# Ledger of designs, part 22: VH-VL binders against Oxysterol-binding protein-related protein 5 (OSBPL5)

Target 1, 118 residues: Oxysterol-binding protein-related protein 5 (OSBPL5), of Homo sapiens (Human) (q9h0x9r126to243)
Amino acid sequence: VVIMADSLKIRGTLKSWTKLWCVLKPGVLLIYKTPKVGQWVGTVLLHCCELIERPSKKDGFCFKLFHPLDQSVWAVKGPKGESVGSITQPLPSSYLIFRAASESDGRCWLDALELALR
Below, E stands for the ipSAE of ESMFold2; O stands for the ipSAE of OpenDDE; V2 stands for 0.75 times the mean of E and O plus 0.25 times the DockQ between their complexes.

## First folded at step 11 (VH-VL; framework fv_tislelizumab)

Design k5 (from g4 with heavy chain S101T; at its last fold request DockQ between E and O 0.85; V2 from the best seeds 0.00; counts 0 for: pae E 2.1 > 2)
Fold by ESMFold2, look of step 11:
Structure k5 (fold): chain C 118 residues (1-118), chain A 118 residues (1-118), chain B 107 residues (1-107)
Amino acid sequence: as target 1 above (118 residues)
Amino acid sequence: QVQLQESGPGLVKPSETLSLTCTVSGFSLSSYYVHWIRQPPGKGLEWIGIIYFTGRTRYNPSLKSRVTISKDTSKNQVSLKLSSVTAADTAVYYCARHSGTKYYFDYWGQGTTVTVSS
Amino acid sequence: DIVMTQSPDSLAVSLGERATINCKSSQSVSNYVAWYQQKPGQPPKLLINWASTRESGVPDRFSGSGYGTDFTLTISSLQAEDVAVYYCQQYYSTPLTFGQGTKLEIK
């Protein structure tokens, strides 16, 4: 059951944003390169994550998913049995920073993620 | 099949509380967001607020101190309360829905007219 | 708050001719604009989302365009049933805001 799906900009410690397709289901956040081609990037296991809003200076909306003990948030295999994601620069193992294109988009993501973490 | 239906008293005295209910059918309040929007006679549309899946709310700053939106998902109902009403609150009140993260309204209720008069 | 300003406030167009309604936002809203049609005694009806995407069941004569701050709704060949008030709406941020409306009449 898909709770929410949209493109989000994602980064880690590197300051460059990558736009990826995010699909929220109960317990997991699936991350793909595009919505139609479906190249799997990774799957975040939400049971181990905490969620916080990150202040935004102007527009957009930032939030962070992270493991509070700095352990991996990633599932080992993809939804079709993939063992390696398709992104060219690896994302951090223990957290991700997201940016929604607007505050309104971001409020919906925060709401849906808060519920999915329960 | 999708329907939203507003109900409540059509006449409210100044300084009292306006109370309306939106009853929905053909969709779930756990899958779609519901908003309240009003239209004074002969005027344009004013967004009142939204209730999110978690029960959190956001309100138009112009009304924030007087507005409460709540929901009962088991009854398929979203409620609006507006306290300390004046003649300026006379309007047609609509409930409307959106899906996902984009706050445009594909379905609206028929509206209910509320008159504030002594 | 993002102000949406429509022009003109009222427009009269002959049957079969093109009607053009403009909407300008006080700051960039990307393509986060919807257009609605409202007839007397009815709620608004969604015509266009994403500035230019026609909603299912909306006649092909309705089209939308724009990005950033300047948006346009066009009715390519006006029909009698198109007499209504038209509203633009931004959904980039809350509070959600609507234009003041444009009344479209037959000349």
Scores: ipSAE 0.602, ipTM 0.864, lowest interface PAE 1.5, mean pLDDT 90
Fold by OpenDDE, fold request of step 12:
Structure k5 (fold): chain C 118 residues (1-118), chain A 118 residues (1-118), chain B 107 residues (1-107)
Amino acid sequence: as target 1 above (118 residues)
Amino acid sequence: QVQLQESGPGLVKPSETLSLTCTVSGFSLSSYYVHWIRQPPGKGLEWIGIIYFTGRTRYNPSLKSRVTISKDTSKNQVSLKLSSVTAADTAVYYCARHSGTKYYFDYWGQGTTVTVSS
Amino acid sequence: DIVMTQSPDSLAVSLGERATINCKSSQSVSNYVAWYQQKPGQPPKLLINWASTRESGVPDRFSGSGYGTDFTLTISSLQAEDVAVYYCQQYYSTPLTFGQGTKLEIK
């Protein structure tokens, strides 16, 4: 069951933003390069994550998923058993910073993620 | 088929609390967001507020101090309470849904008229 | 709050002619704009989302355009059934806000 699906910008380790397709399901956040399944980038395991809003007028509506012990938040395999994700800018191992295109979008994501983290 | 239906008393005395219920069918409150919107006679539309999946709410600042939105997912019902009503609160009250992260309304109830009068 | 201002408040157009309704936002809302049609005694009906995308079942004569602060709803050839009040709405940020409405009538 898909809880939420939309594009989000994700900050890479190089501090640049990449627009990626995010699909929230119970327990996992699937990240794709495009809305088309088959370009899987990675899977975030939500059971080990905490969520915080990152207010930033400059960067828009931002929020952060992070491992409280700075461990990896990533699954080893993709939804189809993939071992290697599609090429994208390097992403942090222990956290992800997201930026929604609008405040309204961001609030829905916060709500959905909060629900998924329960 | 998707349906929303507003219900409640059509007449409320000044200073009392307006109470309405939106009953939905054809979709789950766990998958869609429900909003309340009102329209005074001969006037435009005013957004009242939204209730999120988690039960959190966001209200129009113009009504925030007087409005309460809640839901019972098991009954497919969303409630609106507006306290300390005046003649200015006379309006047709609608509940409407939006899907995903985008706050535009694809389905509306037929609306229920509420008149504030002594 | 983001204020949505429509123009004109009322419009009379002959059958078969083009009707144009404008909507201005007090600040940029990107393309987060929807248009609704409301007939007497009915709730608003969604016509356009994302400023320019027609909802399913909406006739081709309806079109939306714009980005940022200036948006337009166009009916290329007005039909009798198009008589209604039209509203623009921004969904970029809360509180959600609507234009004051444009009453469209047949000339």
Scores: ipSAE 0.912, ipTM 0.956, lowest interface PAE 0.5, mean pLDDT 96
ESMFold2 (binder alone), look of step 11: mean pLDDT 92; pTM 0.949
OpenDDE, look of step 11: ipSAE 0.903; ipTM 0.954
ESMFold2, fold request of step 12: ipSAE 0.494, 0.488, 0.506; ipTM 0.844, 0.842, 0.839
ESMFold2 (binder alone), fold request of step 12: mean pLDDT 92, 92, 92; pTM 0.947, 0.947, 0.947
OpenDDE, fold request of step 12: ipSAE 0.910, 0.909; ipTM 0.955, 0.955

## First folded at step 13 (VH-VL; framework fv_tislelizumab)

Design ctl (from g4 with heavy chain Y33S F53S R56S K102S Y103S; at its last look DockQ between E and O 0.75; V2 from the best seeds 0.00; counts 0 for: pae E 9.2 > 2)
Fold by ESMFold2, look of step 13:
Structure ctl (fold): chain C 118 residues (1-118), chain A 118 residues (1-118), chain B 107 residues (1-107)
Amino acid sequence: as target 1 above (118 residues)
Amino acid sequence: QVQLQESGPGLVKPSETLSLTCTVSGFSLSSYSVHWIRQPPGKGLEWIGIIYSTGSTRYNPSLKSRVTISKDTSKNQVSLKLSSVTAADTAVYYCARHSGSSSYFDYWGQGTTVTVSS
Amino acid sequence: DIVMTQSPDSLAVSLGERATINCKSSQSVSNYVAWYQQKPGQPPKLLINWASTRESGVPDRFSGSGYGTDFTLTISSLQAEDVAVYYCQQYYSTPLTFGQGTKLEIK
């Protein structure tokens, strides 16, 4: 039941972007290192998140998923029952910032996420 | 086999609403987004808008005040309504499938000609 | 809006010769370019995506290249069935926009 899947650049507090494979399903955003290897990084629980567009001085399209009360957005188990993800450190517990390479790709992600957050 | 087919009245009076239907087969409107594009006689192509697989829409700003795109997933139908038409809206109207990866069009309908004439 | 400008507007090429169609964007669109072929009375047909990736079922004589603002569609050995109008399209940002078209004819 995959709604959308693509690579996005992701960062947290440090301003270093990491390209990760993102898979959107109802209620969750699954994050992997690559689609080929499929190493699970983490799963974002969308029901607890808010989504905002982030203006950027650089090319591309940025948006943020975050917990409004600064609690964790991450599921405790992976899709195959993994209890510890391979987070590319340091990703924060309560938010992620995403960058798509173009406005059209980023808008597609935003529109899909806006519905998945309801 | 992926197919799209436009249908609707070929003649529309000025100031009235143009209403078209795109019937799809070989894919699900829950999985793929659909665009509308038009081509005035002997001229180039103009993107009208998209309805995403999620139901969200995005329109060409030049037409946004007059256009509505909607869908009925159970009937495999996407509709286009364009209000307050003039002779400038005379064109062949196409529906086209959003590719599986980005905003280019891998399958097109045959097109339906709409003439605005009084 | 990103303007896509094709050149030439029309082109006549002898059978078996190379045809070259150019497309220039008003700002960088990275490799977010597709090319379409349209024959009279038919819808456009996708040939190339991501500036250079050939769609399944498209003959090897069609190739695309470019990045940023300057893009090229090449037909390496023109066949009679290649007579059509060709369009480039950017999908970097909305509104999605097309070039004005290039009519390709047999000389």
Scores: ipSAE 0.010, ipTM 0.666, lowest interface PAE 9.2, mean pLDDT 86
Fold by OpenDDE, look of step 13:
Formats: structure tokens, C-alpha cells, sequence
Structure ctl (fold): chain C 118 residues (1-118), chain A 118 residues (1-118), chain B 107 residues (1-107)
């Protein structure tokens, strides 16, 4: 069951933003390069994450998923058993910072993620 | 087919609480967010608030202290309560469906007229 | 709050002629703009979303354009059934806000 699917910008370790396709399901957030090709980037395990709104001077609306003990938030394998994700800019291991294109979109994501984190 | 229908008393006395119900069909309140919008006679549209599919709410700050939106998913009903009404609250009240992940309104109820009068 | 300001407040256009309605936002809303048509005694009807995407079932004569703060709804050839009040709406941030409306009539 897909709770929500849309593009989000994700901040890499190099402080740059990359637009990625995010699919929210119960317990997991799947990240892809694009919706069409389905190039799997990674899977975030939501059971080990906490969610906070993150104020930003940038356009849009930011929020952060993070492991409270600074451990990895990533699954070892992809949804189809993939062991290696598609190459993107380096992403943090213990947290992800997202930026929605608008405040209203961001609020929808926060609402959906709160549900998925239960 | 998607349908929304507002219902409630057409007349409310000043200082009392306005109570309306939006009954939906053709979709589930567990999957879609619903908005309330009002329109005073001969005037434009004012957004009142939203109840997300998860049950979370967000209100227009101009009305926040007086507004409560709730829902019963099993009954396909969304409720609006507006306390301490005055003549300024006289309007046609609409409920409308949130379009996917974006906060525009693809389906509207026919609206219900509420008059605040002694 | 983001203020949406439409111009003009009222517009009279001859049948078959072009009608243009403008909407300005007090700050950038990217392309998070919708347009609605409202006829007397009816709720608003969605015409355009994402500033320029026509809703299914909406005639080709309706078009939307703009990005940032300036938006336009255009009816290329006005028909009798197009007489209505038109509203722009931003959904970039809450509270969601509408323009004050433009009353379109036949000249």
C-alpha cells in the first residue's frame, strides 16, 4: 500500500540538494531517482526514525528524519532484493533532510509520515 | 462518483456555535483530506481549514480560536464547529475534497447557507 | 498570509472575443495556483491547476499561464455559458487564499 508518492529534494553530505522520487509505505520510505525508470536509491526504515520540522531560509518546506542514536536509517536491501542502490550524491547514514516544494506539500508529507511512523 | 454534501441548521443565534456536517461518497476519508470553505453573501471565498486523511487538522489563523474540524471515517462524515458566531459568520459553507497531494479542490459540495441572526 | 489580487474586478467582453483575467500574489507561489469558475447558486468549479494545466472536461478555450507572482486566465473566444465569477487560488502555503473574484459578463 502506497500512502504517498511525490518528488522531494534531499540534502546530501556535500550540502547540495537532489530531487528524488519518494514513495511512502507503511514502515518504509522508498527513494528512487525517477518515477518512470524506477531506479532504486535506498530504503529508509521508519521504525527507527523520528521526525521533526526543520525551519529553513530556503524556499519550500523542510523536515528531517533521523535516528535518535545516530545509527543507520537505511535498509540493507531494496524492495526487489537489490544490494546496491543507484548512484546519487552521498547521503547521510543516520538522517535525511527533505525539502518539499511548498509549505502545503510539506504539511502533507509531515502528516503522512507521522502516520507511517506509528 | 465523488460527492460531498453539507448539512446543518440554516439559522444560528449570535454567540452560539455553528455546527455543520459534510457527508461524502465515492471516496474514503481515510484516503482523502477534506476542506471547509465559506463565502459570505456577494463576497469571495475564505478557507476555514483542513482535516487530513490521518485526522490531523490545520485551520485558518483568523478563525483558529473558534474552529474545530473532526471526522467519522466509518460514517463518511466531516464536521465543522464554529463557536461564538456573529453576523460576520453568515455565509454559504462548502466542504471540498483535497486533490491528491495538493491543496486545490477538485470536488465541492453544493454548499449550505448559514445565517446568523437574533 | 499570501494575498491574491485579481484584476479587473469586473469585465465585459463581446461574444467570440478574448477575455483576460489577471491574478497577482503578494509573494512567489511558484506554479501553485488554481482557477475556479462559479456561476450563481453553484459552488466553484475547478478549471485550471498548477497555473496552466486544464482540468479534464474543461474546454480548450480556457488556458492558464504564469509563474511566481503573476498569473493569467484566458478565454480565447468567449461563449455565453462562460458568464460567471472567476477566482484564482494559491495553495503554496497555508492559509490557502483566493483572489477577490472577477465578474465576467457579455458586452
Amino acid sequence: as target 1 above (118 residues)
Amino acid sequence: QVQLQESGPGLVKPSETLSLTCTVSGFSLSSYSVHWIRQPPGKGLEWIGIIYSTGSTRYNPSLKSRVTISKDTSKNQVSLKLSSVTAADTAVYYCARHSGSSSYFDYWGQGTTVTVSS
Amino acid sequence: DIVMTQSPDSLAVSLGERATINCKSSQSVSNYVAWYQQKPGQPPKLLINWASTRESGVPDRFSGSGYGTDFTLTISSLQAEDVAVYYCQQYYSTPLTFGQGTKLEIK
Scores: ipSAE 0.521, ipTM 0.875, lowest interface PAE 1.1, mean pLDDT 94
ESMFold2 (binder alone), look of step 13: mean pLDDT 94; pTM 0.954

Design q1 (from g4 with heavy chain F27G L29I; at its last look DockQ between E and O 0.86; V2 from the best seeds 0.75)
Fold by ESMFold2, look of step 13:
Structure q1 (fold): chain C 118 residues (1-118), chain A 118 residues (1-118), chain B 107 residues (1-107)
Amino acid sequence: as target 1 above (118 residues)
Amino acid sequence: QVQLQESGPGLVKPSETLSLTCTVSGGSISSYYVHWIRQPPGKGLEWIGIIYFTGRTRYNPSLKSRVTISKDTSKNQVSLKLSSVTAADTAVYYCARHSGSKYYFDYWGQGTTVTVSS
Amino acid sequence: DIVMTQSPDSLAVSLGERATINCKSSQSVSNYVAWYQQKPGQPPKLLINWASTRESGVPDRFSGSGYGTDFTLTISSLQAEDVAVYYCQQYYSTPLTFGQGTKLEIK
């Protein structure tokens, strides 16, 4: 069952944001390049993650998903058995930084993710 | 099909507490974000507040000191309490919902009229 | 708070003619605007989300446009059942705010 789906801006160590399609299900966050094409980028395994707000004075709303011991957050295979994801820039193995377009969007995402992490 | 229904006393005396309940049928409040919105007679709409899945709340600053929103997931109900009411609180009170992170309302209750009078 | 100001407050349009309702926000809300129709004794009914996306079951004669601070709702060919009060709403930030309403009547 899909809990929430939307485009979010995502970055890692590179200071460039990439807009990706995020689909939240119980226990996992699926990441695709676009909603139509469905090119799988990666799947975050939420059971190993922690979630923290990254307050910002800029427009939008930032938060971070990360492994507290710096281990991988990524599933090995995609939902259709994919073994390699598609991405325009490298993402770290142990964390992702997200930016929602507005504070109200971001608060909903934090709320839904807090439940899905359980 | 999802339905929302407001209930509570139609008359409330000044300085007392208005207490309303929104009962959801045909769906679960664990899947929707429920808001309270009011409309004074012949006037426009005023947002009161939201309750999130985790039980966090956010209120209109104009009402924040007097408002409490709570939920009971076992009864599929969301409650509104508004303290220290005056004639200015006379309105039709609606509960409304959205399912994603965007705060526009695809389902509304029929509304319940509350009159504040001695 | 983001103030949503509608114009006009009241509008009379002949059957089959175009009706245009404007909504201006006090600061940018991107395309985070919804439009509602409300008839007497009824709750508001969602017509448009994302400034321009029609809800399921809403007739094609309703369209929305705008980005940033200036938004419009257009009814391309007014019908008798379109007589109502129309509200815009921003959902960019809380508190959520609505325009004061535009009463649409048949001329």
Scores: ipSAE 0.535, ipTM 0.844, lowest interface PAE 1.9, mean pLDDT 89
Fold by OpenDDE, look of step 13:
Structure q1 (fold): chain C 118 residues (1-118), chain A 118 residues (1-118), chain B 107 residues (1-107)
Amino acid sequence: as target 1 above (118 residues)
Amino acid sequence: QVQLQESGPGLVKPSETLSLTCTVSGGSISSYYVHWIRQPPGKGLEWIGIIYFTGRTRYNPSLKSRVTISKDTSKNQVSLKLSSVTAADTAVYYCARHSGSKYYFDYWGQGTTVTVSS
Amino acid sequence: DIVMTQSPDSLAVSLGERATINCKSSQSVSNYVAWYQQKPGQPPKLLINWASTRESGVPDRFSGSGYGTDFTLTISSLQAEDVAVYYCQQYYSTPLTFGQGTKLEIK
C-alpha cells in the first residue's frame, strides 16, 4: 500500500539538490530517479529513522530523516532484489535531507512520514 | 465512487457552538485529507482548516481560536466545531477532500446551510 | 496570507466568443493554482489544476495558463452552460486562499 508518492528534492553529500521520485510505504521509503519503476535508487528503512522538521529561509519545506546512532538508513536490497541502485549524486549514509516544493507539500510529507514511523 | 455529505443543525443561536459532521462513503478518510470550507451568502470561499492522517489539524488563522476539527475513523466521519458564532458565520459549509500532497479539491460535499440567528 | 485577486468581478461575453478571467497572487505560488466553476446551489467543481492541467471531463475550450503571480482562465468559445462563478485558488501554502470570484454571464 502506497501512503504517499511525489517528487522531492534530496540533498547530496556535495550539498546539491536532486529531484527524485519518492514512494512511501509502511516501513520503507522507496526512492527512484523517475516515477517509472525500474530506476530504483535506494530504499530507506524507516524503523531505524527519526524525523525532524528543518525550518529554512529558502523556498520550499525541509525535513530530515536520520539514524539516531549515525548508522546506515539504507536497505541492502531493492524491492525486486536489486543489489545496486541507479546512479545519482552521492547520498548520505545515515541521514537524508528533503525539500518539498511548497509548504503544503512538506506538511503532507511530514504527516505521512510520521504515520509511517509509527 | 467517493462521496462526502455534510450534516448538522441548519440554525444556531449567537454565542453558541456550530457543530457539523462530514460523512465519507466509497473510501476511507485515512486515504486522503479532509478540509472544511465555507461560503457566506453571495460571497466567495473561505478555507477553514484541514485534518491530516495523524489527526493533526491546521486552521485558518482568522478562525483558529474558535475552530476544532476532529475525525472518527471508525465512522469514517470528520467533524467541525465553531464556537461563539455570530451572524458573520452564516454560510454554506462544505467538506472537501484532496488526495496526495496537493491541496486542490476534486471531491466536494453538497454543502449544508447554517444560519446564525436569535 | 497569500491574497488571490481576480479580475474582472463580473464579465459578460457573447455566445461563441472568448472569455478571459485573470487571477493575481500577492506573492509567487509557482504553478500551485486551481480553477473552479460554481453554479447556483452547487459546490465548486474543479476545472484546472497546476495552473494549466484540465481535469478529466472538462471541455477543451477551457484552458489555464500562468506561473508565479499571474494566472489566466480562458474559455475559447463561450457556451450557455458555462454561465457560472469562477474561482482561482492557491495551494502553495496555508491558509489556502481563493479569489473573490468572477461572475460570467452571457451578453
Scores: ipSAE 0.888, ipTM 0.949, lowest interface PAE 0.5, mean pLDDT 95
ESMFold2 (binder alone), look of step 13: mean pLDDT 91; pTM 0.938

Design q2 (from g4 with heavy chain S101N; at its last look DockQ between E and O 0.82; V2 from the best seeds 0.75)
Fold by OpenDDE, look of step 13:
Structure q2 (fold): chain C 118 residues (1-118), chain A 118 residues (1-118), chain B 107 residues (1-107)
Amino acid sequence: as target 1 above (118 residues)
Amino acid sequence: QVQLQESGPGLVKPSETLSLTCTVSGFSLSSYYVHWIRQPPGKGLEWIGIIYFTGRTRYNPSLKSRVTISKDTSKNQVSLKLSSVTAADTAVYYCARHSGNKYYFDYWGQGTTVTVSS
Amino acid sequence: DIVMTQSPDSLAVSLGERATINCKSSQSVSNYVAWYQQKPGQPPKLLINWASTRESGVPDRFSGSGYGTDFTLTISSLQAEDVAVYYCQQYYSTPLTFGQGTKLEIK
């Protein structure tokens, strides 16, 4: 069951933002390069994550998923058993910073993630 | 088919609490956001607030101190309470469905008229 | 709050002629704008989302354009059934806000 699916910008380790397709399901956040199936980037395991809002003066709405013990938030394999994700900019291992295109979008994501983290 | 229907007393005395119910069908409140919007006679539309999946709410600051929105997912009902009403609260009150993940409204109730009068 | 200002407040157009309604936001809302049509005794009906995307079932004569702060709803050839009040709405941030409405009548 998909709780929410939409594009989000994700901040890489090089401090740049990449627009990626995010699919939220119970317990996991699937990240794709595009909405097309087959371009899986990674899977975030939500059971080990905490969520915080990150106020920003920049356009959009930011929030952060992170491992409280600074461990990896990523699954080893993809939803179809993939061992290697699609190429993208390097992403942090223990956290992800997201930016929604609007405040309204961001608040929906916070709510959905809160639900998924339960 | 998707339907929303507002119900409640059409007449409320000043200083009392306005109480309305929105009954939905054709979709689940666990998967869609619902808003309340009102329209004074001969005037434009005013957004009242939203209730999220988690039951969290967000209100128009102009009404925040007097407004309470809640829901019962099992009954397919969303409730609106507006306290300390005055003549300025006389309006047609609508509940409307959030279109997917975006804050525009694809389905509306027919609206219910509430008149504040002594 | 983001203020949505429509112009004109009222408009009379002859049948078959073009009707143009403008909406200006007090700050940029990107393309997070919807347009509604409301007839007497009815709730608003969604016409356009994302500033320029027609809802299913909406006639081709309706079109929306704009990005940032200036938006336009156009009816290319006015029909009798198009008589109504039209509202723009931003959904970029809360509180959600509507334009004051434009009353469209037949000249």
Scores: ipSAE 0.899, ipTM 0.954, lowest interface PAE 0.5, mean pLDDT 96
Fold by ESMFold2, look of step 13:
Structure q2 (fold): chain C 118 residues (1-118), chain A 118 residues (1-118), chain B 107 residues (1-107)
Amino acid sequence: as target 1 above (118 residues)
Amino acid sequence: QVQLQESGPGLVKPSETLSLTCTVSGFSLSSYYVHWIRQPPGKGLEWIGIIYFTGRTRYNPSLKSRVTISKDTSKNQVSLKLSSVTAADTAVYYCARHSGNKYYFDYWGQGTTVTVSS
Amino acid sequence: DIVMTQSPDSLAVSLGERATINCKSSQSVSNYVAWYQQKPGQPPKLLINWASTRESGVPDRFSGSGYGTDFTLTISSLQAEDVAVYYCQQYYSTPLTFGQGTKLEIK
């Protein structure tokens, strides 16, 4: 039941964007390195998250997904039982910042995520 | 079979409100985004707006605040209201859909002609 | 608003010949371009998405190319049923905008 799938740029504390493949399903956001061979990076548990738009001066559209009490947003295992995600930049435990390639892309992501958080 | 069907009065008096309904079948308004697009006689296409899954809307600035798009998911309907119409609003009105976050339209309704005339 | 400008406004091409329609955006839209075919009394029909990806069921004679600001729709061997108006559309940002259309006729 995939609601939406696309590449998004993701960052945390480090001000460096990493392009990852994001797959939205009910209750979860699955994050992979690439779409074709799909190495699991992490899974965000949406029930514990809040969503906020992050205005940006650059092209694209930014938003933040975070735990309001600064607890982990990550599932401990992957969708196929993976215990540890693929090697990646360190991402914060309690939030992620996303950048969609365009404003129109970002509006759809915000809409789909907003509904999935309900 | 995927179908979108526009309906409403074909004749509207100047200064009144144009009101149209798009009835969809063969897909869910929870899975596909619906837009309104119009085409004046013998002219090109003008995007009117979108309604998102959450009920949030975005409109073409050229139509200012005259546009209202709403939906009733239980009836498979998306509605368009355009207030304070003039002869410039005479057009064929289409509803069209897309999935995901890329705003190109794989299915369109047949269109309904609206004439603004005294 | 991103303006999409098509050229030519009309085009006459002999049956079996190549037809070329150009579309230029007022700013970069990456590859966020779709092409539509519209016949009289009908809604637009999607031909190409992502500037170059042919929609399922669209004949192989239709192809698209381009990136950034300059885009092209090509019909490699014109058929009688290809007589229509063709529109490009950007979907990089709202408002979504369409080219003014190119009318394609048989010479």
Scores: ipSAE 0.549, ipTM 0.856, lowest interface PAE 2.0, mean pLDDT 90
ESMFold2 (binder alone), look of step 13: mean pLDDT 93; pTM 0.951

